# VH-VL binders against Probable septum site-determining protein MinC (minC), part 3

Target 1, 220 residues: Probable septum site-determining protein MinC (minC), of Prochlorococcus marinus subsp. pastoris (q7v2x8)
Amino acid sequence: MKLILRGIANEFIKSFSFKNFEIDQNFFDKLITKEAPAAANLITENEKINSYELAKLKLILEKHFIKLSNIYSNNRETVLSGKSLKINSTFLKIKDLENQLPLDPSYLKKDILHKGTVRSGDRISSNGDLFIIGDVNPGAIISANNNVYVWGKLFGIAFAGKNGNKNASVASLYLNPLQLRICEIVAIGPKEKPKGQHPEIAILEDNKIIIKPYFLNQNL

## First folded at step 8 (VH-VL; framework fv_cosibelimab)

Design g7 (from f1 with light chain S97D L99Y)
Fold by ESMFold2-Fast, scan of step 8:
Structure g7 (fold): chain C 220 residues (1-220), chain A 120 residues (1-120), chain B 112 residues (1-112)
Amino acid sequence: as target 1 above (220 residues)
Amino acid sequence: EVQLVQSGAEVKKPGSSVKVSCKASGGTFSSYIISWVRQAPGQGLEWMGEIIPIFGTAYYAQKFQGRVTITADESTSTAYMELSSLRSEDTAVYYCAREGYGSGYYFDYWGQGTLVTVSS
Amino acid sequence: NFMLTQPHSVSESPGKTVTISCTRSSGSIASNYVQWYQQRPGSAPTTVIYRDNQRPSGVPDRFSGSIDSSSNSASLTISGLKTEDEADYYCQSYDSDNYDYVFGGGTKLTVL
């Protein structure tokens, strides 16, 4: 048996294999915070599971703000048990059950690629790196736990290293944000205007944000 | 309660300089950007420049670059705008205005205005 | 720099609806927030709309803002006009290329 937990806006996806239905607070403390409620999919192979056992699992998940949304099983009686509890339940062959598992763990470090202008009032946040192909206008806010890369002009607010990564950077083809932040260090407004458009990178050095040219084919 | 209180009216001769003050009360002075905006009699609003008190960094509109100096004194929560080489066209009401963090690029509080008259 | 163009004046009767336009001369009006300020004679401006269509606390819901990309304009709409709405109205946006605040020329609203 496998339980696939999915958080709000897919910020959290994790699969867990278990052999019985006893799931307690210690299990959830390790998998999900109380601030990140989730939906869950249950995947079972040939095991016959009755409605009483599924109802127990459903209640335990609901106590932790998790909805048991779907059941996928190669056992028709287990599917029937799920349907009796008004849970979406689907019969699948064993080979097809693997398609219900979450994608490769590297997918959970969700880098975001955004194509298009980020206009005033727009907000984009990434749990990994953030890549923008387009301009970021004043009044727009972009943020990332790691690096921010703007393949375009950056005039808005950029926040890199949101979770404390002091090695994070902000780079753009035209770097002149109203406010720039790396970890807890802030730089507000343009100190000087770039002459023409050339790539620049902002990094944190000696607890100060430093903006310097970024050269292609050079290890910077 | 947040207030921006400006210095009193001034009458100046052409070629002289004027320095207008804007004292902030209530809230944290260093948390905000202070802008200066003027309005000639019967005319519209014109942005002159701003200062970020926390960094001591000032930015000026191109039209006023070289003639305007904006400074801030965090110990007294006061911003200053000094305009040099005064001309009759500089006769205007000068306002300071505050930009709030988290509210975007707008002026949430304005001073009462300071009338500067330039006459020979 | 771009310019923001407003009508010099608009007039409407009490209880009716009036719309004041603010047209951007170059670049998209939607590229930056538009604010609207109300100025009564002898007073400093006060904000009636920010971020295109948001109202500050204390501003009646009779005031609303909108963006029209087809005409490259922002609009301030005041419904249920009252005599107290009589004032000069200024739109304002930000020129990201020149790092400058741009104000419209202002519109005098007369409520007759």
Scores: ipSAE 0.013, ipTM 0.399, lowest interface PAE 8.8, mean pLDDT 80

Design g8 (from f1 with light chain Y101W)
Fold by ESMFold2-Fast, scan of step 8:
Structure g8 (fold): chain C 220 residues (1-220), chain A 120 residues (1-120), chain B 112 residues (1-112)
Amino acid sequence: as target 1 above (220 residues)
Amino acid sequence: EVQLVQSGAEVKKPGSSVKVSCKASGGTFSSYIISWVRQAPGQGLEWMGEIIPIFGTAYYAQKFQGRVTITADESTSTAYMELSSLRSEDTAVYYCAREGYGSGYYFDYWGQGTLVTVSS
Amino acid sequence: NFMLTQPHSVSESPGKTVTISCTRSSGSIASNYVQWYQQRPGSAPTTVIYRDNQRPSGVPDRFSGSIDSSSNSASLTISGLKTEDEADYYCQSYDSSNLDWVFGGGTKLTVL
């Protein structure tokens, strides 16, 4: 079973089992605090989920101001459990349940365009590409499932390819980050500052993050 | 940390009603599910129903539907179980028990029990 | 609607191991979590096992739970048996079809 969390611009998928729910509690606290989702949909296949389990999930979500809005399931007893708690619950065949899940994140993109400075302590996350028109200050964290583009100076932390996209990139007019991450590969900030301002792009090549100048005449 | 304290023993006549209270202390009452379980003398445990105070929603065992009503008052952190149309076979110790997010999804605290005797 | 069936009584000597079974009459025992409660004479029940095989804080590790889908049963095993283990033991699981909790009939454990 999957829990789809609806944030301002992002959808997050958490696969879980009620038999391991307590173990995952720390994940919910971290995810909910960082991404501030306001609603959730529960997607289950053939799992039989009782009213106690659903009520506890609903209580956990409501503690964090998240509404459990819909339940979609191919199990009639699970649907009845949801309806007994006054949650909109719909029986769907497996084929139709697949339509309720975000398709592969590479095909379902929610791009964010942010205008303005990203300040120390700010966090911006995108489920697609992230475009910043402004500077990203030290202490700020920006992330995307695909590419990160900063039309300004990047001094903070940038993560691209959070969903495993090895073709993801980070580009900026002045690339001097505290830390870069593409997929699981991390590069700590450069030992020497860039001499002069010129656009650069960071890409993953041979399992290493490499930084090179960005030129309009190149096929990038 | 948490204690559930129930009202005292009662003796009732057949056909009457009894209302047992369960007061929670030491924790957030509204964050937990409160269940009611009875045990006739020398017999096993029998679930009667539950209430989720934060939702105001109660669920009842089929055997007791129409005779049992479970309510909660969040301002006093007290749950109530009222059983009507009492019969001699309703003579039992009635327990309240807590279950909720912090308890690992089981009955982690139980009240001390309330003996209800139904006799003519 | 299903029933959970336990033996009425079991007896064993101190230091030995005892196992109490809990068999589900219809539907899979693995479909819902199983809990085990201990009730000493004159006391309210207390939890010794939750979610099939988990122990609450303060319960000795000589108490363990297991599920056997082939026999459609849950089991409570108490090793290194002590006199203070003498009590009634109840299994419990949830009936999703009727939205209610089901208790087993209880097993009286005598330590002699």
Scores: ipSAE 0.000, ipTM 0.408, lowest interface PAE 17.7, mean pLDDT 78

Design g9 (from f1 with light chain Y94W)
Fold by ESMFold2-Fast, scan of step 8:
Parts: C-alpha cells; sequence; structure tokens
Structure g9 (fold): chain C 220 residues (1-220), chain A 120 residues (1-120), chain B 112 residues (1-112)
C-alpha cells in the first residue's frame, strides 16, 4: 500500500509505503509535517480493507490535517469500503494503478492554498490546484491549471483546467458564480440560485459544464 | 497569545437542549482541532467529541452518538457543542479544549468551562 | 475498549517525591502517547506532561513522565513537592481501536 501526499500550501508530493494496515505511533510520527493542510491518495493492489480500518486511517490523516481524497484499488471490496465513507473510490487494474504513483520531482505542481476572503478586484492563479478557505466575492477572479476548490461561497469568476485539463472541476460550499470556465468551455452563472447551502461540483461532460452535488456517491 | 473563551452558565429543564460556545482568540482557529470534555460534580473527565474545523468533520464518543452535535464557524473562530434530550445526569461543567497541529493528540489549551445544570 | 486505572488518592509531605501511576487494562501502554493534566478546585485542567514525557513551556522540571512496559503503566513523578501541587491529576491516552480519548479516573494529591 502507498499513501501519496500532495501539499495544498506548498508544491510537494511525498510517497509513504507500508506493508500492513498498521496504524501506531511510528505511523503517526511519519505524518507529522510543518506544512498543512495536505491531500492524500491511498493506492492499494489486492488488499482487502474494511470500512472500519479505512475510517481509522481517515481520522488519523485528518488529525494531521491531511484529507483522504481518493482511493484507488484493484480490490472491489476495498473500493466499496471507501465509498461507504463518502471517499472518492475507484477500481483500477494494476497497470492503471501504477499511473497513480508520483512521477519525477520535475512533475511537482504549484498548488496554492489561500485563507481568507478573495475580494472584488483580487486575482489568484495556481499552476496546480487552487484551494480557497473563505468566500470569493463577485469582483474576484480565481484560476487553476487543475481543480478549483472553494471552502466557502463562490460569487466571483472561477477558471479550472486553464492549460487543457478536461478532467478539472470547480467545487464550492455554495456555488453561485458570475462565470465558470473549464478549459475553453464557459458557463454564465445559474439562472436559479442554489436551493440551500450544500456543496456542489462543476465538471465538464460532452463540452458542457454540469453542476451536481459534491461528496454524494450515488453508487453506494 | 492563545485563549479559549466559553459562553456563560445555563440552567435547563429535562428533555431540552443546550448549546455551548467556545471562541478561540489568536487567529489560528483553522489550524486546530477542538474537543469537548465534560465533568460531572465530583467526577472525572469524559471526552464527548471533536471537530476539525478546516474539514468540517466531527467525531463523537460512542456514549454521546446521536445526542451531541459539534459544529464550527471559522469566520467567528467559534466552536459549538449542542447536547439534546437533557437528563439530570448531564449536569456538569463542559470544557472545550484545543489540540494543536503536530501536538500528538493532547489538549494544550482549555476553556474556562461552562456549568450546565439540568433540573426541574 | 481499554481503561486507565489510577489510585484515587496519594499524600506526601512538602519537599518529598510522589509518583502517580496510570495502568492500561488491555493492549500495550506504549502503543499510544500518554498525557497528564493537573486540575485545581474550581479551575480548568492544564497540561503538565504530553507525549509520555514532554513538558509544556512554564511547567517546572520537577514534573516528569515515564512509561513502564513491564507493569503496562505510565507514571507522573513530582519531585520537591510544594503545597501548590495539591490538585487532581488525570492521565489520558488515545484508543486507536475505538477512535476515543480515554481518561484515567483521576488521583487526588494531598500535600501535608
Amino acid sequence: as target 1 above (220 residues)
Amino acid sequence: EVQLVQSGAEVKKPGSSVKVSCKASGGTFSSYIISWVRQAPGQGLEWMGEIIPIFGTAYYAQKFQGRVTITADESTSTAYMELSSLRSEDTAVYYCAREGYGSGYYFDYWGQGTLVTVSS
Amino acid sequence: NFMLTQPHSVSESPGKTVTISCTRSSGSIASNYVQWYQQRPGSAPTTVIYRDNQRPSGVPDRFSGSIDSSSNSASLTISGLKTEDEADYYCQSWDSSNLDYVFGGGTKLTVL
């Protein structure tokens, strides 16, 4: 098993390999970093991991300000365990699992984490993912080569996938932007304001920007 | 300078709910985990649950699952603990406590405590 | 679930050394860090030891912590005992299996 950590405050990718699903003080000490928060992908091959074991890992990572964002596994029961915990979990063949491993340091992405309100007239751009902890006001513009995540209300303009990444997304706790752009596809803000304050994600499908609930796995 | 300041004492009737607040000062609220710990008169400390504000994720002790709800408002640097279906046995001092980044699962700062009395 | 067992009370004279034990009922005491909190009457707890044997800033070096795997226990030792040390002391650890914080029952230290 491998944990692939990606910093959202700094550009870094770290890989941790472990043999057993053993979470003790030695494992905790390895997770201690001076830079947080971060995101993690769990990559497993044929190991069967139940939901309780994954819940333990999820909590341990979160206590170190690491979000367990994705699980990639060649074991269908491990994938189901991840889905039961509302973690994005994908079944992959062994060949495709290897594609999830970190590349050379030259592939490190410059992710940005911004804390605080992005005000009218402000512009924030990232060469990797962009994470905002705060609101993005109507006159603000935020952009990223990959994904844009707003942990707050998005009222401004958001551009994701600005270098051609069609799998890029824009997510927010309240998605009501003036304009969304994913790659070259532009969408003007929704005709109807969101019905309540629940997270939503905008993705690109068939050259259209589609908005749907985030963190809800309908294939449970 | 770090300080946790809790809301004032409350007297509640059985069957009601109480919501206690914990305001952090020092501008580092999003970098911490906030736990709630209670202490009945003359008794020991009992952990109720925690919230990780940056992720919005709350975890609860099994004994309180279904009765306690812990939330956080990062804009005001305030954590809340709501306990429902109050009983006389819930009479206690309720503390919020901070677990800092990299602290190894210990509480480095504690609020002053909020006395909740449940009586008819 | 495991329990942490402490003596209900201990007493010692000023200037002496006192040791308070905290015994884990199942699983190794060394599996998770142990913390110690001091609580004076009418006051909130304060940390005197964290991560088995570390002292926060401002805690005098008279306070020390240790782990003894043979007895499956943690100990808080206070040397040069002073009257202001009179308080309740609680040990605390993390239960990785149940994702809980576990507190000992507390020990009342009386300085006579």
Scores: ipSAE 0.298, ipTM 0.693, lowest interface PAE 3.5, mean pLDDT 82

Design j1 (from f1 with heavy chain G102Y)
Fold by ESMFold2-Fast, scan of step 8:
Structure j1 (fold): chain C 220 residues (1-220), chain A 120 residues (1-120), chain B 112 residues (1-112)
Amino acid sequence: as target 1 above (220 residues)
Amino acid sequence: EVQLVQSGAEVKKPGSSVKVSCKASGGTFSSYIISWVRQAPGQGLEWMGEIIPIFGTAYYAQKFQGRVTITADESTSTAYMELSSLRSEDTAVYYCAREGYYSGYYFDYWGQGTLVTVSS
Amino acid sequence: NFMLTQPHSVSESPGKTVTISCTRSSGSIASNYVQWYQQRPGSAPTTVIYRDNQRPSGVPDRFSGSIDSSSNSASLTISGLKTEDEADYYCQSYDSSNLDYVFGGGTKLTVL
């Protein structure tokens, strides 16, 4: 059973399971943003959910400001339960239920580790930290909600803290990007090559992107 | 900042109905869950039901099912509780109380209360 | 489905500490958060503790909450008692199985 959230800004994917028909309350504490009610699609395979159980799920979601908008199920009685509650409910065979999930499975991953060169035209995005073992060429774009670490040379565009994390950083063995972004702050790369060949880190201080040598400090 | 202001005291005859209002100010009304809780003279607190205005969903305690109706009007930021088929044992102070999204399953702000007296 | 049981009354002298219990009749007290509300005569209730042990802004450090799974009870502890603490105190939890808010019967605190 999967609950797919949709908000104004972002689509969220979360996996959850019922235990005695109760949803983990800790899951919901982090699920919705303060600014918006979210919408959710419920996808089930062969699970039979009666109208009473579904009404309980609907109310629990609504108490967390989530609207249960659509139900997709390979169980006809679950579909009937949804329709009785005036929820758009569709019967799908198991093979077709996969089409209701996002196509990119990496969306379920928080951190991404990429090995190899990121070439011109390539785009890599992470919902957590992004780790690159390789060079990022001019014309490539890499981004993360948290930190960006390039164990190689950075020549492309790097965007850290894209979800508003002002403590995010961009670090590279050779930091010469076309453009750096941390949160909403943008810095254009230097015209000349960096002085020295030591690792550098870009951080946000007083709403300005500051670049400094990276000391071996393991506090992340 | 957040205030819940309720309508004034009411005196009703047995068999009639009463409709109490609760106007919210401060914060976003659509982000509230409004509950109704009553207290008979010298007695404890008793939950009656709730409404989630943004979804139009109302849910009621089993004891009051069929007699209580809770509604909301987003244009005036006001929630209403209507109790029908009044009996003398319905004499109580009726409170509205807010549950915000960040405050799941508890009441962080309460209205001042509305005394409803049921007498012949 | 479950009930919350509190003592009807407690009393203690100014400056001392008092503890009010709230016992759940079925299911674990730890299954759902417990809140505590203070109601002075003629006034609406106000929250003194939420989510077992959290204090709202403006509530003094003298108020604390705890959960004891061995007795299946929640407790409200008030230290350094003051006359202004005289009030009725209600515990409250949520019955997620029946989608119902459950209140304890209330405890009248008298500061002697």
Scores: ipSAE 0.335, ipTM 0.718, lowest interface PAE 3.0, mean pLDDT 81

Design j10 (from f1 with heavy chain G102S S103R)
Fold by ESMFold2-Fast, scan of step 8:
Structure j10 (fold): chain C 220 residues (1-220), chain A 120 residues (1-120), chain B 112 residues (1-112)
Amino acid sequence: as target 1 above (220 residues)
Amino acid sequence: EVQLVQSGAEVKKPGSSVKVSCKASGGTFSSYIISWVRQAPGQGLEWMGEIIPIFGTAYYAQKFQGRVTITADESTSTAYMELSSLRSEDTAVYYCAREGYSRGYYFDYWGQGTLVTVSS
Amino acid sequence: NFMLTQPHSVSESPGKTVTISCTRSSGSIASNYVQWYQQRPGSAPTTVIYRDNQRPSGVPDRFSGSIDSSSNSASLTISGLKTEDEADYYCQSYDSSNLDYVFGGGTKLTVL
């Protein structure tokens, strides 16, 4: 399920589960809301959410000055739960649920394929995987919720796993970035430059970013 | 600065109801959560429930659900706690307390307390 | 669903340091913020520590809070004890599973 917040500097999508939402309460503590209540839309697919669970979510959001305004779901029981709490709740087929997401071009494309050089000052962000066919120059920033693949030289800043995916990676034909980030872990680029152009991959192991050669037949 | 002022002491008979008020000043009433906490003589603090005035949402501790009603009147910046079916065990000082949004669920200001005595 | 356990009473002489513990019965003490309230006889509680270790404006730096995950407890430490510190002290945390505020049983501090 996805929670879309409005009336705060940026519209954003938060993916969560009810079991994990209690842990994410610290996320909302970082938001500063003093003037007017923000609004949120809840989007769920086939997930069944009872009225007690929705009441808990509603209360947690309201404690942070956020109104749960609309629920869109492909689960009729979830819709009934929302209506029982006097929240505008609408049953939608899965294909129609996508129409309730923000109209930001960056979120519309799950995976992005970019062809061409990413120059200093350019920024490219993907809500899925990001594939670059070209070089990423110093001063450029590329990011993805999942993996970052650069079929070219990576000299700029690359962020993978922005949504908490610890299995995310950054791979390039020539990996010499200014900075790498996987989830919340940050590393300055490799100490030694690659001698030639051979593919390398950066991954997160034991909360450290490590760089190693990429092989199709990896020995696990 | 913020101040919470509660109604005066009350003496009630078993089976009756009591309604305690809490008037807030010195801040935007609607921007805060108002909780009710009681303390029986010689006992500790016990949370009863809360209201978020801007949304009209009230939430109650399991022990008090069905007997407590918490309401708010934004026009007078006043929260109310009504406890029904009073028993001798309900004799206590009742406090209102303010929690700010996104403040880690703590009470930054407390009312002076209202003594409710239930006796026959 | 959890309880916070405090000692019933502690005592210490003026100028010394006292520590009051608050132990969580289930789940990690670090899962939720812990606050400390001071209640003098005949008065409403006031906050002396919030969010584990923060002091409100006007609370002297003699008051400090800490969390110890190994003992699953929070502690309120008062140094340079003064007679006016004599009060009941309550710890409080939040039960996110039940959306409930949990108070410790309270500790009576006697300065003698």
Scores: ipSAE 0.281, ipTM 0.678, lowest interface PAE 3.7, mean pLDDT 81

Design j12 (from f1 with heavy chain E99D G100L)
Fold by ESMFold2-Fast, scan of step 8:
Order: C-alpha cells, then structure tokens, then sequence
Structure j12 (fold): chain C 220 residues (1-220), chain A 120 residues (1-120), chain B 112 residues (1-112)
C-alpha cells in the first residue's frame, strides 16, 4: 500500500501499513501556508479497506491539508469503499498499479555524499541518508529523509527523518548545531558547547531528542 | 490577527433545535479547521465535532452523532453548529475553536462562547 | 479510547512553583501531542502550551510543559506564580483510534 503525494515540488511516496499509518508533521507543516491542498493517490494491491477505515484515512489526510483524490486497487471491495465516499476509484490489475507510481526518483532512498565545507547560506537535502565529509558552518541547513552524518563539525541546522522516519539520527565528530530536528521534534543546540572533540549522535526517544556518544562500545 | 466571533446567547425549549454561528476574520478561512467544544455549567470541556471547510468534511464525536450538524459557508467565512432534539442537559456554553492543518490537533484560537439555555 | 486525569484543584502562594499533572489511562502519553489551555472565569480558553512543551507568542517563559513516559503523564509547570495565573487548566490530547479530541477534567489553580 502506497500513498503518492502531489502538489509538492515533486511527487512523493509514503509507504505505509494501514494498521500503523504514520504521517510526518514537519513534512506537511509547509502545506498549511499554501492556497491549495496537496493531492494524494492511494495504491493498494490485494488489501481490503472498508468504508470506515477509508473515511478515517481520508480525514487524517485532510487534517494535513491533503486531498485523497484517487484510489487505484486490485481489490474490488476497496474500490467500492472509495466510490461510496465519492473518491475517484479504479480497479486495476497489479501490473497496471505500477503505472500509478511517479517516474521521478524523489521517492527513492537516495543517499548523498557531499565532500567539502557547507557554508553559510548553503542548503543540502537528501531523500535517503546524507553524508558530509567536512564542516557545516553556522547559517547552513542540511536535511535528510533518514540519517545525517557529518564527518566534521556541525554548527548549522540539521534535520533528519524529514519524511517521518522516527528512527533517524544526526551524528557528528563535533555536535554543536544551532538547531537539530528529527521528524517533528526540534531541539536548540547544546546548552554548553562540547569541550574537546568527540563524536556524538542525536536520536529520538520518547518524543525527545537525546544525545549519546557515537562510538561508545554498546554490549546489549 | 485571527478572531472568531460567535452569535449571541439563546434560550430554547426542550425538543427544539439551536444553530450557533462562528464568523472567522483574519487569515484564510479555507486554511484551517473549525471545531465545536461545549462546557456545561461547572463542568469541563467536551469536543462535539469539526468541519474542514475546504474539503466539505464534517466529523462528529460519537456522543453527538445523529443530533449535531456542522456546516461552513466559505463565502462568508462562517461555520455553523446545529444541535437538535434539545434536552436540559444541553444547557452549556458552546465554543468554536480553530485547528490548523498538521498542527498536532490543538486549538490555537477560540471564539468567545455562546450560552445556550434549554428550559421549559 | 482513553481518558486524561488531572487533579481537581491545586493551590500555591505567589512567587512559588506549581505543577499540574495529566495522566493517560491507556496507550502511551507520548503517542500524541499534549496541549494545555488556561480558562479564567467568564472567559474562553486560551492556549498556554502546545505540542507538549511549546509556548505561543505572548505566553511567559515561566509556563513550561513536559512529558514523563514512566508515569504516563504530561505536566504543566508554572513558576513565579502570579495572581493572574488563577484559572482552570485543561490538558488535551488526540485519540487517533477514534479521531477524537480528548480533554482532561480540568484543574482549578488557586493562588493564595
């Protein structure tokens, strides 16, 4: 089951399970300033979604300023559920469902490796992991759908998990950012600058960003 | 900034219906969600339902399904809450409140409230 | 379906710190954001904390929010208490299963 977003610069895909559907607050925050809602297509293979479940999904999307515009499914009951809610719903064979996926690679987990200093005013964004070999200066902004790794000093703004991955992390040889963000959770830089240079990793636990030593031996 | 202005107090008889209005000013009406929350005398806050004007979608708390209807008129930036089959237990202050898309499901601005008294 | 439980009342002297708890009956308190509303007599509620720990513009920094997963509760802390803080305080979260906004029962804060 896949949810394809349109109305954002590129088409994006959210892969999800209906039972534990997640939507990233930060990913959709910028949509609330737009004049028109983003559009989404729901693609399911053999999954049966009843009218109540589909109405819940529709409401959740609408509360994030997303219109559920089309449903494409190889399950006739799911198509009927969509039609009962007045959503354009089409039965497609599995091979034809693939034609509803976006052709550009914006949905792919594309890692980026950047070599060199990221200077004030620079912005680097990755659809997968972001690896920086160099320093990230104050005034620079780096972001990734998954993890951010800075093989150098991080002084700028870093955003990991921007597409809803709560397991995302930000790691650096010297972690002293102006701001850290993991999914929807924002933290201002450390209250005191690190004394000396030792690697640290920022992760999201219990809806809070916590910082731990990156290369500390962990025997679990 | 944003202001929600509600219609005036009403006194109704049991079995009748009441329709309360909430006019929004400031900001784009279609860019937010309007909820209705009531508070009986000396009691806490109780969510009744919401309307998402741009999508025309209304959703109601289970307790009020079948008795409450929430609508919106985008041309006048006004949301309405109609409660039917009124009982004395429906005596309460009724508030409209704004929720922003993707904002974490909270109310950032509230109307001033409308007292509805149900008495025979 | 869950409930949010708050103490019915709390009292403290001006200048002191008070903490109001909001405990979730089932599911993790961290599963959904918690907000806090202040309601003075005769007035509509106003937001003092949103998204667990954020302050709206105009709310003094002596208001803070926190989440404690071990007790499955959220807390509103008001330091440097002032007489104008006397009000009812409501926590609120969202029930994703029923698509409902859930309010705590409210806490009457008396500053004496």
Amino acid sequence: as target 1 above (220 residues)
Amino acid sequence: EVQLVQSGAEVKKPGSSVKVSCKASGGTFSSYIISWVRQAPGQGLEWMGEIIPIFGTAYYAQKFQGRVTITADESTSTAYMELSSLRSEDTAVYYCARDLYGSGYYFDYWGQGTLVTVSS
Amino acid sequence: NFMLTQPHSVSESPGKTVTISCTRSSGSIASNYVQWYQQRPGSAPTTVIYRDNQRPSGVPDRFSGSIDSSSNSASLTISGLKTEDEADYYCQSYDSSNLDYVFGGGTKLTVL
Scores: ipSAE 0.430, ipTM 0.781, lowest interface PAE 2.3, mean pLDDT 82

Design j13 (from f1 with heavy chain G102S)
Fold by ESMFold2-Fast, scan of step 8:
Structure j13 (fold): chain C 220 residues (1-220), chain A 120 residues (1-120), chain B 112 residues (1-112)
Amino acid sequence: as target 1 above (220 residues)
Amino acid sequence: EVQLVQSGAEVKKPGSSVKVSCKASGGTFSSYIISWVRQAPGQGLEWMGEIIPIFGTAYYAQKFQGRVTITADESTSTAYMELSSLRSEDTAVYYCAREGYSSGYYFDYWGQGTLVTVSS
Amino acid sequence: NFMLTQPHSVSESPGKTVTISCTRSSGSIASNYVQWYQQRPGSAPTTVIYRDNQRPSGVPDRFSGSIDSSSNSASLTISGLKTEDEADYYCQSYDSSNLDYVFGGGTKLTVL
């Protein structure tokens, strides 16, 4: 079976067996922020999952702010279990289950360039670096496996290094986010607004997020 | 600043029910999990259950399944815990506590507690 | 289902270091995060350690947490003891099998 988290730009995939189903708290922690619940689709082939097992999965996902939104299965009893929990559940033949999976694994390394304002309620996720040309408003969430660069003002939530890259950074022309995260480390926005409009970069040093001016050359 | 304010102390008869409220202010109520934890006089902390207001989902400790009901009203940012079929051993201080993803799923804010006394 | 076992009480003099243990009866202590709460008389609990070893804002660096897989236990260490550290301390973890939060029995810390 496969659990697929949905994002605006990318999908996150986790594969597991119901017989050896283990919820990795650290893994799920990397996939979401407190301000934005994620949605997930569960895709199973011939596996029979009863209502208790499915309710357990549903609870664990919800504790990580993930809504189990749809179940697609080639097992009628698994579909019935989903329906009994009021989850949209659809019986599909094996051939049709492939259509529920994300397209093209080459996106796993793809940097994303987004032009335009990221508005409240918008969510952008990159499997590489994320480049934004525009402002990121309060209530917007942007994330990347590597670096996040905002050529504009950052007021929303930014999450860099979400797959464990401790060398990841967040940079912006005006760095005033509601929340900043690099790997497992979280920082709330600065109490003082940045003095002047100059580029700043946030990096992880000794398990602390440090914010400093960004210079292309040491002697500037 | 996030603050959880609970309803006042109550005295109940055995066999009755009690409903305790917990009003949240300062933070976003729906983006957090609200748990209920009790503490009998001179005893330790005991988790009773939780509600995830954004999903409307309540979950209960096995010991309390069938006796406890946890609800939330997002419009008033208030969570409720109702415990039925009260016995003298249910005499305790009942706490609501907030847990959220950004806080590492620990209880980062606690209500002041509500003393419920079950006596004749 | 598992239990978390703490000593009922510990005592130490001001300025010294004290360690409170929290032992898991079954399953690995490292399988789920451990938190530590401080409760002073007449007050609600407050968090002193979360996610095994992290400190909330405002908690002095005298407080630290650790996990020892060989003894299947978590520990709360308080150095430079002060009289205001007198309190009950509770460890807490999550039981994935029963989807429940489990508290230790609590440890009364006396500083004298």
Scores: ipSAE 0.296, ipTM 0.667, lowest interface PAE 3.0, mean pLDDT 81

Design j15 (from f1 with heavy chain Y101F)
Fold by ESMFold2-Fast, scan of step 8:
Structure j15 (fold): chain C 220 residues (1-220), chain A 120 residues (1-120), chain B 112 residues (1-112)
Amino acid sequence: as target 1 above (220 residues)
Amino acid sequence: EVQLVQSGAEVKKPGSSVKVSCKASGGTFSSYIISWVRQAPGQGLEWMGEIIPIFGTAYYAQKFQGRVTITADESTSTAYMELSSLRSEDTAVYYCAREGFGSGYYFDYWGQGTLVTVSS
Amino acid sequence: NFMLTQPHSVSESPGKTVTISCTRSSGSIASNYVQWYQQRPGSAPTTVIYRDNQRPSGVPDRFSGSIDSSSNSASLTISGLKTEDEADYYCQSYDSSNLDYVFGGGTKLTVL
């Protein structure tokens, strides 16, 4: 099992071990150098991880401000566990799993983390995921080959999945964009403005952009 | 200044439910983890569960699994703890407490506490 | 899961030093951080030590924390004891395998 952090400092963790899902506190101390939300991909070979164990890993990461975003595994039961927790999970043969691992730190430069307001006239583009900690003002344009996450208010234009990834999403604490685009599908901003600040995610379903709240489930 | 302000004391009958609120002020609510800890009169502290508002994830101690529900409303910066199927042994002061991400699992600020009395 | 065991009570005179222990029943005390909370009668707890030995802003340097792996315990030491230090003291750690916050039973400190 390997856990790859994206979005902050382009770091990755090549290996770690769990025993009854106990992780050495020193392992997390090394992650505590990150000040802002990060995303992680979990890569496993033939290892079987059930839904309970996976939910524990997800919670531990979230307590350290890390989102478990994707699971890639050569174990179909592990993939099903991930899907049951609403985590993007993909079955891959071992040779294809190696393509998900970075060959060097430069691979992770595809993900971008931006801290601060994205102002009118500014544009930020990522070859992987794009994380914004701040507001995206009207007249700003942000784009990513994969997902766009705005830990703030989104008022500008957001484009996710620009290289054809139909599983890409746009999420924000206040989703009121001028325009959303996922792959080739375009949507004008929502008809009704969000009431207060609650997280929403825009995804592509049946060739339409659908906006929904984050799913809440009880601890597992 | 950071403050956690809880709702007032409650008296409940056995078998009923109680919902206690915890309103945060003086900080960014979504940047923290909120836990609920109870203390029976003259007894020690007991952790019940937590919510991570930014991820929408709630987690509960095994003893309370199935009876406790913790929720958060980020628009009002308020966390809630609802305990169902109340028994006399649930009589306690209920505290909300704040934890920062990556802090090492400590509570930096506590609410003033809410006394819940379960009697007939 | 594990338990944290504290003495029920300790007492000492003003100006002296007192030490309160917190012993972990299984697994290493060093596996997870230990925190210490002070609770005066009628009040909510407040943190006096976090991450084994760190003091929050405003806590006097008379308060210190330590870990002893040989006895599998953490200790809170209060020097130059003052009457306002009278309180219940709780240690707390985290059980990573069960994702649970574990509190010690509490120690009543009497100063007189």
Scores: ipSAE 0.420, ipTM 0.751, lowest interface PAE 2.1, mean pLDDT 82

